# Designs tried in a protein design chat: VHH binders against Tyrosine-protein phosphatase non-receptor type 20 (PTPN20). Part 26

Target 1, 254 residues: Tyrosine-protein phosphatase non-receptor type 20 (PTPN20), of Homo sapiens (Human) (q4jdl3r159to412)
Amino acid sequence: IMQEFMALELKNLPGEFNSGNQPSNREKNRYRDILPYDSTRVPLGKSKDYINASYIRIVNCGEEYFYIATQGPLLSTIDDFWQMVLENNSNVIAMITREIEGGIIKCYHYWPISLKKPLELKHFRVFLENYQILQYFIIRMFQVVEKSTGTSHSVKQLQFTKWPDHGTPASADSFIKYIRYARKSHLTGPMVVHCSAGIGRTGVFLCVDVVFCAIVKNCSFNIMDIVAQMREQRSGMVQTKEQYHFCYDIVLEV
Short names: E, the ipSAE of ESMFold2; O, the ipSAE of OpenDDE; V2, 0.75 times the mean of E and O plus 0.25 times the DockQ between their complexes.

## First folded at step 16 (VHH)

Design G5 (from G2 with W102H Y107W; framework vhh_7nfr_2; at its last look DockQ between E and O 0.72; V2 from the best seeds 0.00; counts 0 for: pae E 2.2 > 2)
Fold by ESMFold2, look of step 16:
Structure G5 (fold): chain B 254 residues (1-254), chain A 124 residues (1-124)
Amino acid sequence: as target 1 above (254 residues)
Amino acid sequence: QVQLQESGGGLVQPGGSLRLSCAASGFTFSSYRMSWVRQAPGEGREWVSGISSSGGSTDYADSVKGRFTIARDNVKNTLYLLMDSLKSDDTAVYYCAKEGSHTLDSWPDYFDSWGQGTQVTVSS
């Protein structure tokens, strides 16, 4: 397993990061060195404006799985994040981080705090319609309304709350249930998946979701190939050898 | 067929204690993980505590850790929640919940059965 990870780390990909490195876009990145490739970045609106997010298409056994891998929103990118969700018709957001971990801000709170008051953004109004706090994750149901058109969209956010500060979950069972629930919840558009940087835990989620879908369909899979596909579309997907190993651990437990 | 019936709720003072019970029937109680879930007025549902099928493993929400104790009696098919040091924020309807066999086909429910709930009110 480690030999596979080392081979993935040595692969030299020629992608460009010009949009993310433009001076006007540098403040839109949570981490200056974690950027989407120009070729796969998610454009915003007609002007193809910038957000730190990448389309990811994973092909396995004749099936295509479509995601958006993105960083945890910054205060300055909350409007952009919701625009991305609406423009791509996505109904599921998988958030694999707490807002603050070990005293470090990992993601800005980009949704309404309570059922009482919607989040008022420049172009959108986001209503929290319902929520359910489970042992390992929180389910939030949102209605997102674009102010200029009155168009609305239902979005389910699934926040995994038990990823440890270091390493990977000791028990794969909780994360398996989380992924299964997320896949079952999916109806439209690419599944939007983020952690803090949008490459580590996000990469694990995408890999395991594809593998689990393959198992359900009695179809073969290759974890190294899946991660290789992801890395061609967003640099550094599945950040650590421990995360890579965890992908295998989850599969063995299912 | 599955029946879960909670009891033991009521009105208590801050700092007080209550013991909730949940009588279970219509399924093999000892084969399933059980949980307590609460819902405060105007809020969503919140998982409070869970216990493994054997009773050997327990877990608690951070908001109740150190104050609440979950237990089960697999002979009497009864789930318990001992609540100590109650606060006004603990005011809610408390539900006994059965975790089902969750697959891609069993969404959207993490729990497949609940009781009717028992009201716990903590005030002045």
Scores: ipSAE 0.464, ipTM 0.794, lowest interface PAE 2.2, mean pLDDT 89
Fold by OpenDDE, look of step 16:
Structure G5 (fold): chain B 254 residues (1-254), chain A 124 residues (1-124)
Amino acid sequence: as target 1 above (254 residues)
Amino acid sequence: QVQLQESGGGLVQPGGSLRLSCAASGFTFSSYRMSWVRQAPGEGREWVSGISSSGGSTDYADSVKGRFTIARDNVKNTLYLLMDSLKSDDTAVYYCAKEGSHTLDSWPDYFDSWGQGTQVTVSS
């Protein structure tokens, strides 16, 4: 397992980060060293505006799984985030971070604080229709209205709340339930998956989701291959050796 | 048919105690994890406490940790919630909830069955 991870780390990927490094786009990145490839970044609108997000396509056993991996929104990028979600017709957002971890803001609130008051953005209005706080994750149901057209979109957000600041979840079972619930909830578009940087916990989610789907379909899978595919499309996916190991551990639980 | 019936709710003063019960039928009670979930007026549902199928493992929301105790009697098919040191913020409808199977070969909701709930009001 560790040898695999090291092999992945040594692999030189020829991706370019020109868009993310543009002076006008630098402030839109949460981390300076975590950028999307130009070839897989998610363009916004007709003008192909920038957001730190990547299309991820994983092929396993003849089936393609389609995701958007992205960083946790900044205050200044919340509107862009929703634009991305709606433009891609995504109905599920998997959030694998808390807003604050270790006293550091990891993700800004891109949803309403209460059921009573919508979040007003420049181009969107987000309503919280309902929510359920579970033991390990939170379910939020949104109605997102595009102000220009008046079109409303239903979006479900699932926030995993029990990933520690350092390391991996103590129990794989909680995360398994979370991933399965997300997959069940998925109806349209790529599933939008984010943590803080959009590569570590996000990578684990994608990998394990694909594996679970493979198992259900009685298909073979290779974790190293899956992670390699992800890294070709977004640098640093499954960020740490512990996270990589966790992918194997969680699979053993099913 | 799965049936869950809560009881034991009522009006209590701050600092008081209540014991909730949930009578379960229509399924193998001892095979499933159970939880208490509450919903305050105008709010969403909030998980309060959970217990493993055998009763060997329990967990609590931070808001109730140290004050509430979840228990189960698998012979009686009953789930319990002992609530001590009650606060006004504990005012809610409390639901007994059955956790789904969560196997890869099924697509259950996290909680696949709910009771009708019992009202708990903490007021001076």
Scores: ipSAE 0.896, ipTM 0.952, lowest interface PAE 0.4, mean pLDDT 95
ESMFold2 (binder alone), look of step 16: mean pLDDT 83; pTM 0.831

Design KO (from D3 with W102S L104S Y107S Y110S; framework vhh_7nfr_2; at its last look DockQ between E and O 0.54; V2 from the best seeds 0.00; counts 0 for: framework grips)
Fold by OpenDDE, look of step 16:
Structure KO (fold): chain B 254 residues (1-254), chain A 124 residues (1-124)
Amino acid sequence: as target 1 above (254 residues)
Amino acid sequence: QVQLQESGGGLVQPGGSLRLSCAASGFTFSSYRMSWVRQAPGEGREWVSSISSSGGSTDYADSVKGRFTIARDNVKNTLYLLMDSLKSDDTAVYYCAKEGSSTSDSSPDSFDSWGQGTQVTVSS
């Protein structure tokens, strides 16, 4: 397992980060060293505006799995985030971070804090229709209205709340259930998956989701291959050796 | 038919205590994990606590940890929630919920049966 991870780390992945490094786009990145490839970044609108997000396509057993991996929104990028979600017709957002971890903002609150008051953005209005706080994750149901057209979109957000700031979840089972619920909830578009940087926990989610789908379909899978595919499309996916190991641990529990 | 009936709710002052009960019937009570879930007015549902079928394992929401105790009597087919040091934020309808045999993630899909709920009001 560790050898695999090291092998992945040694792979030179030629990718360009020109868009993310543009002076006008630098402030839109949460972390300076975590950028999307130009070839896989998610363009916004007709002008192809910038957001730190990547299309991730994973092929396993002849089936393609389609995701958007992205960083946790900044205050200044919340509107862009919703634009991305709607433009891609994504109905599920998997959030694998808390808003604040270790006293540091890891993700800005991009949803309403109350059922009574919508989040008013420049181009969107986000309503919280309902929410459920569970043992390991939170379910939020949104209606997102595009102001220009009046079109409304239903979006489900699933926030895993038990991933510690350092390390991996204590219970693999909790995360398994979370991922399965997310997959079950998925209807349209790529699943939008984010943590803080959009590469560590996000990568684990994507990997395990594909594995679970493979198992259900009685298909073979290779974790190293899956992670390799992800890294070709977003640098640093499955960020740490512990996270990589955790992918294997989860599989053993299934 | 599965039946769950909550009782023990009421009005209590901050710092006070209540004991909720849930009478279960229509299924083998001792074979299932049970949970308490609450919902405040105008808010979503919040998982409060769960207990394993044998009672050997318990889990609590961070908001109630150290104050609430979940227990069960499998002979009496009754689930309990002991609530100490109650706060205004604990005001809600409390529901007893039966977990399904295959799911224990406290998600809506994890529960196959619910009680009607009992009102708990914490107010000075």
Scores: ipSAE 0.899, ipTM 0.951, lowest interface PAE 0.4, mean pLDDT 95
Fold by ESMFold2, look of step 16:
Structure KO (fold): chain B 254 residues (1-254), chain A 124 residues (1-124)
Amino acid sequence: as target 1 above (254 residues)
Amino acid sequence: QVQLQESGGGLVQPGGSLRLSCAASGFTFSSYRMSWVRQAPGEGREWVSSISSSGGSTDYADSVKGRFTIARDNVKNTLYLLMDSLKSDDTAVYYCAKEGSSTSDSSPDSFDSWGQGTQVTVSS
């Protein structure tokens, strides 16, 4: 497993980061050195404006799994984030971080806090219709109303709340249940997945989701190949050796 | 059939204490993980605490950690929630919930049985 991770780390990937490196986009990146490739970045609107997000397509056993991997929104990018979700017709957001961990802001609170007051965006209004706080994750159901047309869109956000400050969960069971519920909830568009930087925990989520789908279909899978595909489309997916090992550890829990 | 009956709720002042009980019957209580869940009017459901079948492992929502204690008595088939330092935000109906046997992760929670709930109101 160590040798596989080292091989992935040593592989040269010749993608470019011109959009993310533009000075005008500096404030739109949570981490200056964690950027989407130009070729796979998610554009906003007809002007193809910038957000730190990447399309990820993973192929396994003839099946294609489509995601958006993105950073946790900044205060200044909350409008952009919701625009991205709606322009791609995504109905599921998987959030694999708490807003604050170890006293450090990992992701801004980009959704309406209460059932009574919607979040007002430039072109949309986001209502919290219901929520359920579970032991390891929070389910939030949103209705998003496009102001110009009155058209309503349903979005389910699933926030995993028990990833430890350091390393990976000691037991995979809660994370497995979280991923399975996210897959069951998916109806339309790419599944939007984020943590803080959108590469570490996000990479683990994508890998494990593909593996579970393969298991359900009685189909083979290769974790190294899955991670390699992700890294071609967003740099550094599955950020640490411990996260990579955790992808293998999850097989033992199923 | 599975029966879960909560009791011990009531009206208390902020800073006060209550002890909730859940009498269980119709299943082998000592074989199952048990939980407390609460819901205030017009709000979503919130997991509060869980305890392993043996009682050796407990977990708490951040909103109650350090103030609430879950316990079980496998001889009496009773689940408890000891609530200290109560706040107005703790006002809710509190439910006892049994984790089921499951071969699927299709449900957001593994609970297969619920009590009718007991009202806790924190107000002066």
Scores: ipSAE 0.516, ipTM 0.821, lowest interface PAE 1.8, mean pLDDT 89
ESMFold2 (binder alone), look of step 16: mean pLDDT 79; pTM 0.784

## First folded at step 18 (VHH; framework vhh_7nfr_2)

Design H1 (from G4 with D109Y; at its last look DockQ between E and O 0.81; V2 from the best seeds 0.76)
Fold by ESMFold2, look of step 18:
Structure H1 (fold): chain B 254 residues (1-254), chain A 124 residues (1-124)
Amino acid sequence: as target 1 above (254 residues)
Amino acid sequence: QVQLQESGGGLVQPGGSLRLSCAASGFTFSSYRMSWVRQAPGEGREWVSGISSSGGSTDYADSVKGRFTIARDNVKNTLYLLMDSLKSDDTAVYYCAKEGSWTLDSLPYYFDSWGQGTQVTVSS
């Protein structure tokens, strides 16, 4: 497993990061060195404006799994984030981080604070319709109203709250249930998945989701191949050898 | 048919204590993990505490850890929640909840059965 991860780390992938490196876009990146490839970045609107987000398509056993991997939104990118979600018709957001971990802001609170007051955006109004706090994750139901048309969009956010500050979850069972809940919740568009940088925990989520879909279909899978595919589309997916090993460990639970 | 019946709620002053009970019937109680879940006025539901089928393992939400104790009696088919050092923020309807079975191929059931709830009010 270690040898596979080292081989993935040594592979020299071609790609450009011109959009993310533009001076006008620097403030839109949570981490200066974690950027989407130009070829796979998610464009915003007709102007194809910038957000730190990548389309990821993973093919396994003739099936295609479509995701958006993105950083945790910054205060300045909340409007862009919701625009991305709605323009891609995504109904599921998987958030694999707490807002603050170890005293450090990992992701800005990009949704309505309470059931009482909607979040007012430039083109949208976001309502928190209800929520459930479970042992390992929080389910939030949003209604997003486009101001110009009055049309309403339903979005379910699933926030996993028990990823440790360092390492990987001790309870693989809870993370399995979280991933399957997210998959069963999916109806439309790419599944939007983020952590802080959008490559580490996000990469683990994507890998394991594909693997479990394969297992359900009695189809083969190759974790190294899955991770290789995602790294071609967003640099550095599955960030550490511990995370890579965890992808194998979690498969043993099923 | 699964039936869960909570009791023991009421009005209590801050710093006070209450003991909630949940009588279970219609299923093999000792085979399932059980939880307490609460819902404050105008809020969403919040998991409070859970206990393994045998009673050997317990867990608590951070907001209640050290103040609440979950227990079960598999002979009497009863789930308990001992609440000490109550605060105004603990005001809610408290539900007894049964964790459902699930497989990789089905929708995970966090809780597939619920009681009617019992009101706990911590005044001022």
Scores: ipSAE 0.563, ipTM 0.836, lowest interface PAE 1.8, mean pLDDT 90
Fold by OpenDDE, look of step 18:
Structure H1 (fold): chain B 254 residues (1-254), chain A 124 residues (1-124)
Amino acid sequence: as target 1 above (254 residues)
Amino acid sequence: QVQLQESGGGLVQPGGSLRLSCAASGFTFSSYRMSWVRQAPGEGREWVSGISSSGGSTDYADSVKGRFTIARDNVKNTLYLLMDSLKSDDTAVYYCAKEGSWTLDSLPYYFDSWGQGTQVTVSS
């Protein structure tokens, strides 16, 4: 397993990050060293505006799995984030981080604080219709209204709350439940998956989701191949050796 | 048919204690994880506590940790929640919930069965 991870690191080739490195876009990146490839970045609107997000397509056993991997939104990019979600007709957001971890802001609160008051953005109004706080993750149901058109979109957010600041979850079972719930909730568009940087925990989610789908379909899978595909489309996916190992651990539990 | 019936709720002063019970029938109680979930007025549902099928493992929400104790009697098919040092913020309807199956083809529900709930009101 560790040899595989090391081999993956050696295969990392520099891509083009021109959009992310533009002076006007630099402030839209949470981390200076985590950027989307130009070839896989998610363009916003007709003007192809910038957001630190990548399309991820994984092929396994003849089936293609489609995701958006993105960083946790900044205060200044919340509107862009929802634009991305709606433009791609995504009905599920998988958030694998807390807003604050270890005293550091990892993701800005991009949803309403209460059921009573919507989040007002420049281009969108986000209503929290319902929520459920569970043992390992939170379910939030949103109605998102585009102000320009008045159209409403239903979006489900699933936030995993038990990933430690360092390392991986102590219980694989908790994360398995989370991933399964997300997959079953998925209806339209690419699943939007984010953590803080959109590469570590996000990568683990994508990898394991594909593996579970393969198992259900009685298809073979290769974790190294899956991760390699991801890294070709977003640099650093499955960021640490511990995270990579955790992918294998999860598979052993099912 | 799965049936869950909560009891033991009521009005209590801050700092007081209550004991909730949940009578289970219609399934093999000892084979499933059970949880307590609460819902305050105007709020969503909040998981409070969970217990393994054998009762050997328990977990609690941070908001109730150290104050609440979950237990079960598999012979009596009953789930319990001991609530000590109650606070006003604990006011809610409390539900007994059966954890669902987490097979890859399972329905998108965390819990597949709920009771009717029992009202807990903490007020001076």
Scores: ipSAE 0.920, ipTM 0.965, lowest interface PAE 0.4, mean pLDDT 95
ESMFold2 (binder alone), look of step 18: mean pLDDT 81; pTM 0.811

Design H2 (from G4 with G100T; at its last look DockQ between E and O 0.92; V2 from the best seeds 0.80)
Fold by ESMFold2, look of step 18:
Structure H2 (fold): chain B 254 residues (1-254), chain A 124 residues (1-124)
Amino acid sequence: as target 1 above (254 residues)
Amino acid sequence: QVQLQESGGGLVQPGGSLRLSCAASGFTFSSYRMSWVRQAPGEGREWVSGISSSGGSTDYADSVKGRFTIARDNVKNTLYLLMDSLKSDDTAVYYCAKETSWTLDSLPDYFDSWGQGTQVTVSS
């Protein structure tokens, strides 16, 4: 397992980060050195405006799994984030972080705080229709209304709240339930998955989701191949050897 | 038919105690993880506590840890919630909930059965 991770770390992947490095886009990145490739970045609108987000397509057993991997939104990018979700027709957002961890802001609160007051954005209004706080994740149901057309979109957000400040979850069971619930919830567009930087916990989520889909279809899978595919499309996916090992640990649970 | 019936709610002053019960029937109670979930007026539902099928493992929301105790009696098919040091923020309808059987390919919902709820009101 460790030799696989080291081999993935040593590969030189081609790719450019020109859009993310433009001065006008520097403040749109949570971390200055964690950027989407130009070739796979998610464009906003017809002008192809910038957001720190990457399309990821993973192929296994002839099946394609489509995701958007992105950073936790900044205060200044909340409107852009919702535009991305709607333009791609995504109905599921998987958030694998708490807003604040260890006293550090990991992701800004980008959704309506209560059932009573919608979030007012430049082009959209986001209503929280319902929520459930579960043992290890929160389910939020949103209706997003585009102001110019009155068109309404349903989005389910699933926030995993029990990832430890350091390392990986001691028990894989809660994270497995979370991933399978997210997959069951999926109807349209790529699943939008984010943590703080959009590469570590996000990478684990994508890998394990593909693996479990393969298992239920009685198909083979190769974790190293899955991670390699992700890294070709967003740099550094599955950030640490501990996270990589956790992908294998989860598989042993089933 | 799965049937869950809560009882033991009522009006209590801050600092007081209540014991909630949930009578279960229509399924093999001892085979399932059970939870208490609450809903305050104008809010969403909030998981409060859960207990493993055997009763050997329990967990609590941070807001109630140290004040509430979950228990089950697999002979009487009854789930309990002992609530101590009650606060106004504990005012809610409390529901007994049966967790779905977890499998890799069968997650239609996190809870598949609910009781009708019992009202707990904590007021000065």
Scores: ipSAE 0.604, ipTM 0.850, lowest interface PAE 1.6, mean pLDDT 90
Fold by OpenDDE, look of step 18:
Structure H2 (fold): chain B 254 residues (1-254), chain A 124 residues (1-124)
Amino acid sequence: as target 1 above (254 residues)
Amino acid sequence: QVQLQESGGGLVQPGGSLRLSCAASGFTFSSYRMSWVRQAPGEGREWVSGISSSGGSTDYADSVKGRFTIARDNVKNTLYLLMDSLKSDDTAVYYCAKETSWTLDSLPDYFDSWGQGTQVTVSS
């Protein structure tokens, strides 16, 4: 397993990060060293504005799985984030981070804090219709209104809340349930998946989701191949050895 | 038919204690994990506590940890929630919930059965 991970690191070739490195876009990146490839970045609107997000397409057993991997939104990029979600007709957001971890802001709160008051953004209004706090994750139902058109979109957010600051979840079962619930909830567009940087925990989610789908369909899978595909489309996917190992461990639990 | 019936709720002063019970029938109670979930007025549902099928493992929300104790009697098919040091923020309808049996090939909800709930009001 560790040899595989090391081999993946060796295959990580530098791509083009021109958009992310533009002076006007630098402030839109949470981390300076985590950027989307130009070839796979998610363009916003007709002007193809910038957001630190990547399209991820994974092929396994003849089936393609489609995702958006992105960083946790900054205060200044919340509007861009929702624009991305709506433009791609995504009905599910998988959030695999808390807003604050270890005293550090990992993701800005991009949803309403109450059922009574919507989040007002420049281009969008986000209503929290309902939510359920479970043992390991939170389910939030949103109605998102585009102000310019008045069009409304239903979006479900699933936030996993029990990933430690360092390491991997203590309960593999909890994360499995979370992933499967997200898959169950998915209806349209690419599933939007984010953590803080959009590569570590996000990568684990994508990998394990594909694996579970393969298992259910009685298809073969190769974790190394899946991760390799991801890394070709977003640098650093499945960021650590521990995370990579966790992908194998969690599969053994099923 | 799965039936869950909560009891033991009521009005209590801050710092007081209550004991909730949930009578279960219509399924093999000892084979399933059980949870307590609460819903405050105008809010969503919040998981409070969970217990393994055997009762050997328990877990609590951070908001109630150290104050609440979940227990079960598999002979009596009853789930319990001991609530100590109650606070105003604990005011809610409390539900007994049966956790779904998980399989990878099925995509079930987290809970497959709920009781009608029992009202807990903490007020001075």
Scores: ipSAE 0.916, ipTM 0.965, lowest interface PAE 0.4, mean pLDDT 95
ESMFold2 (binder alone), look of step 18: mean pLDDT 80; pTM 0.807

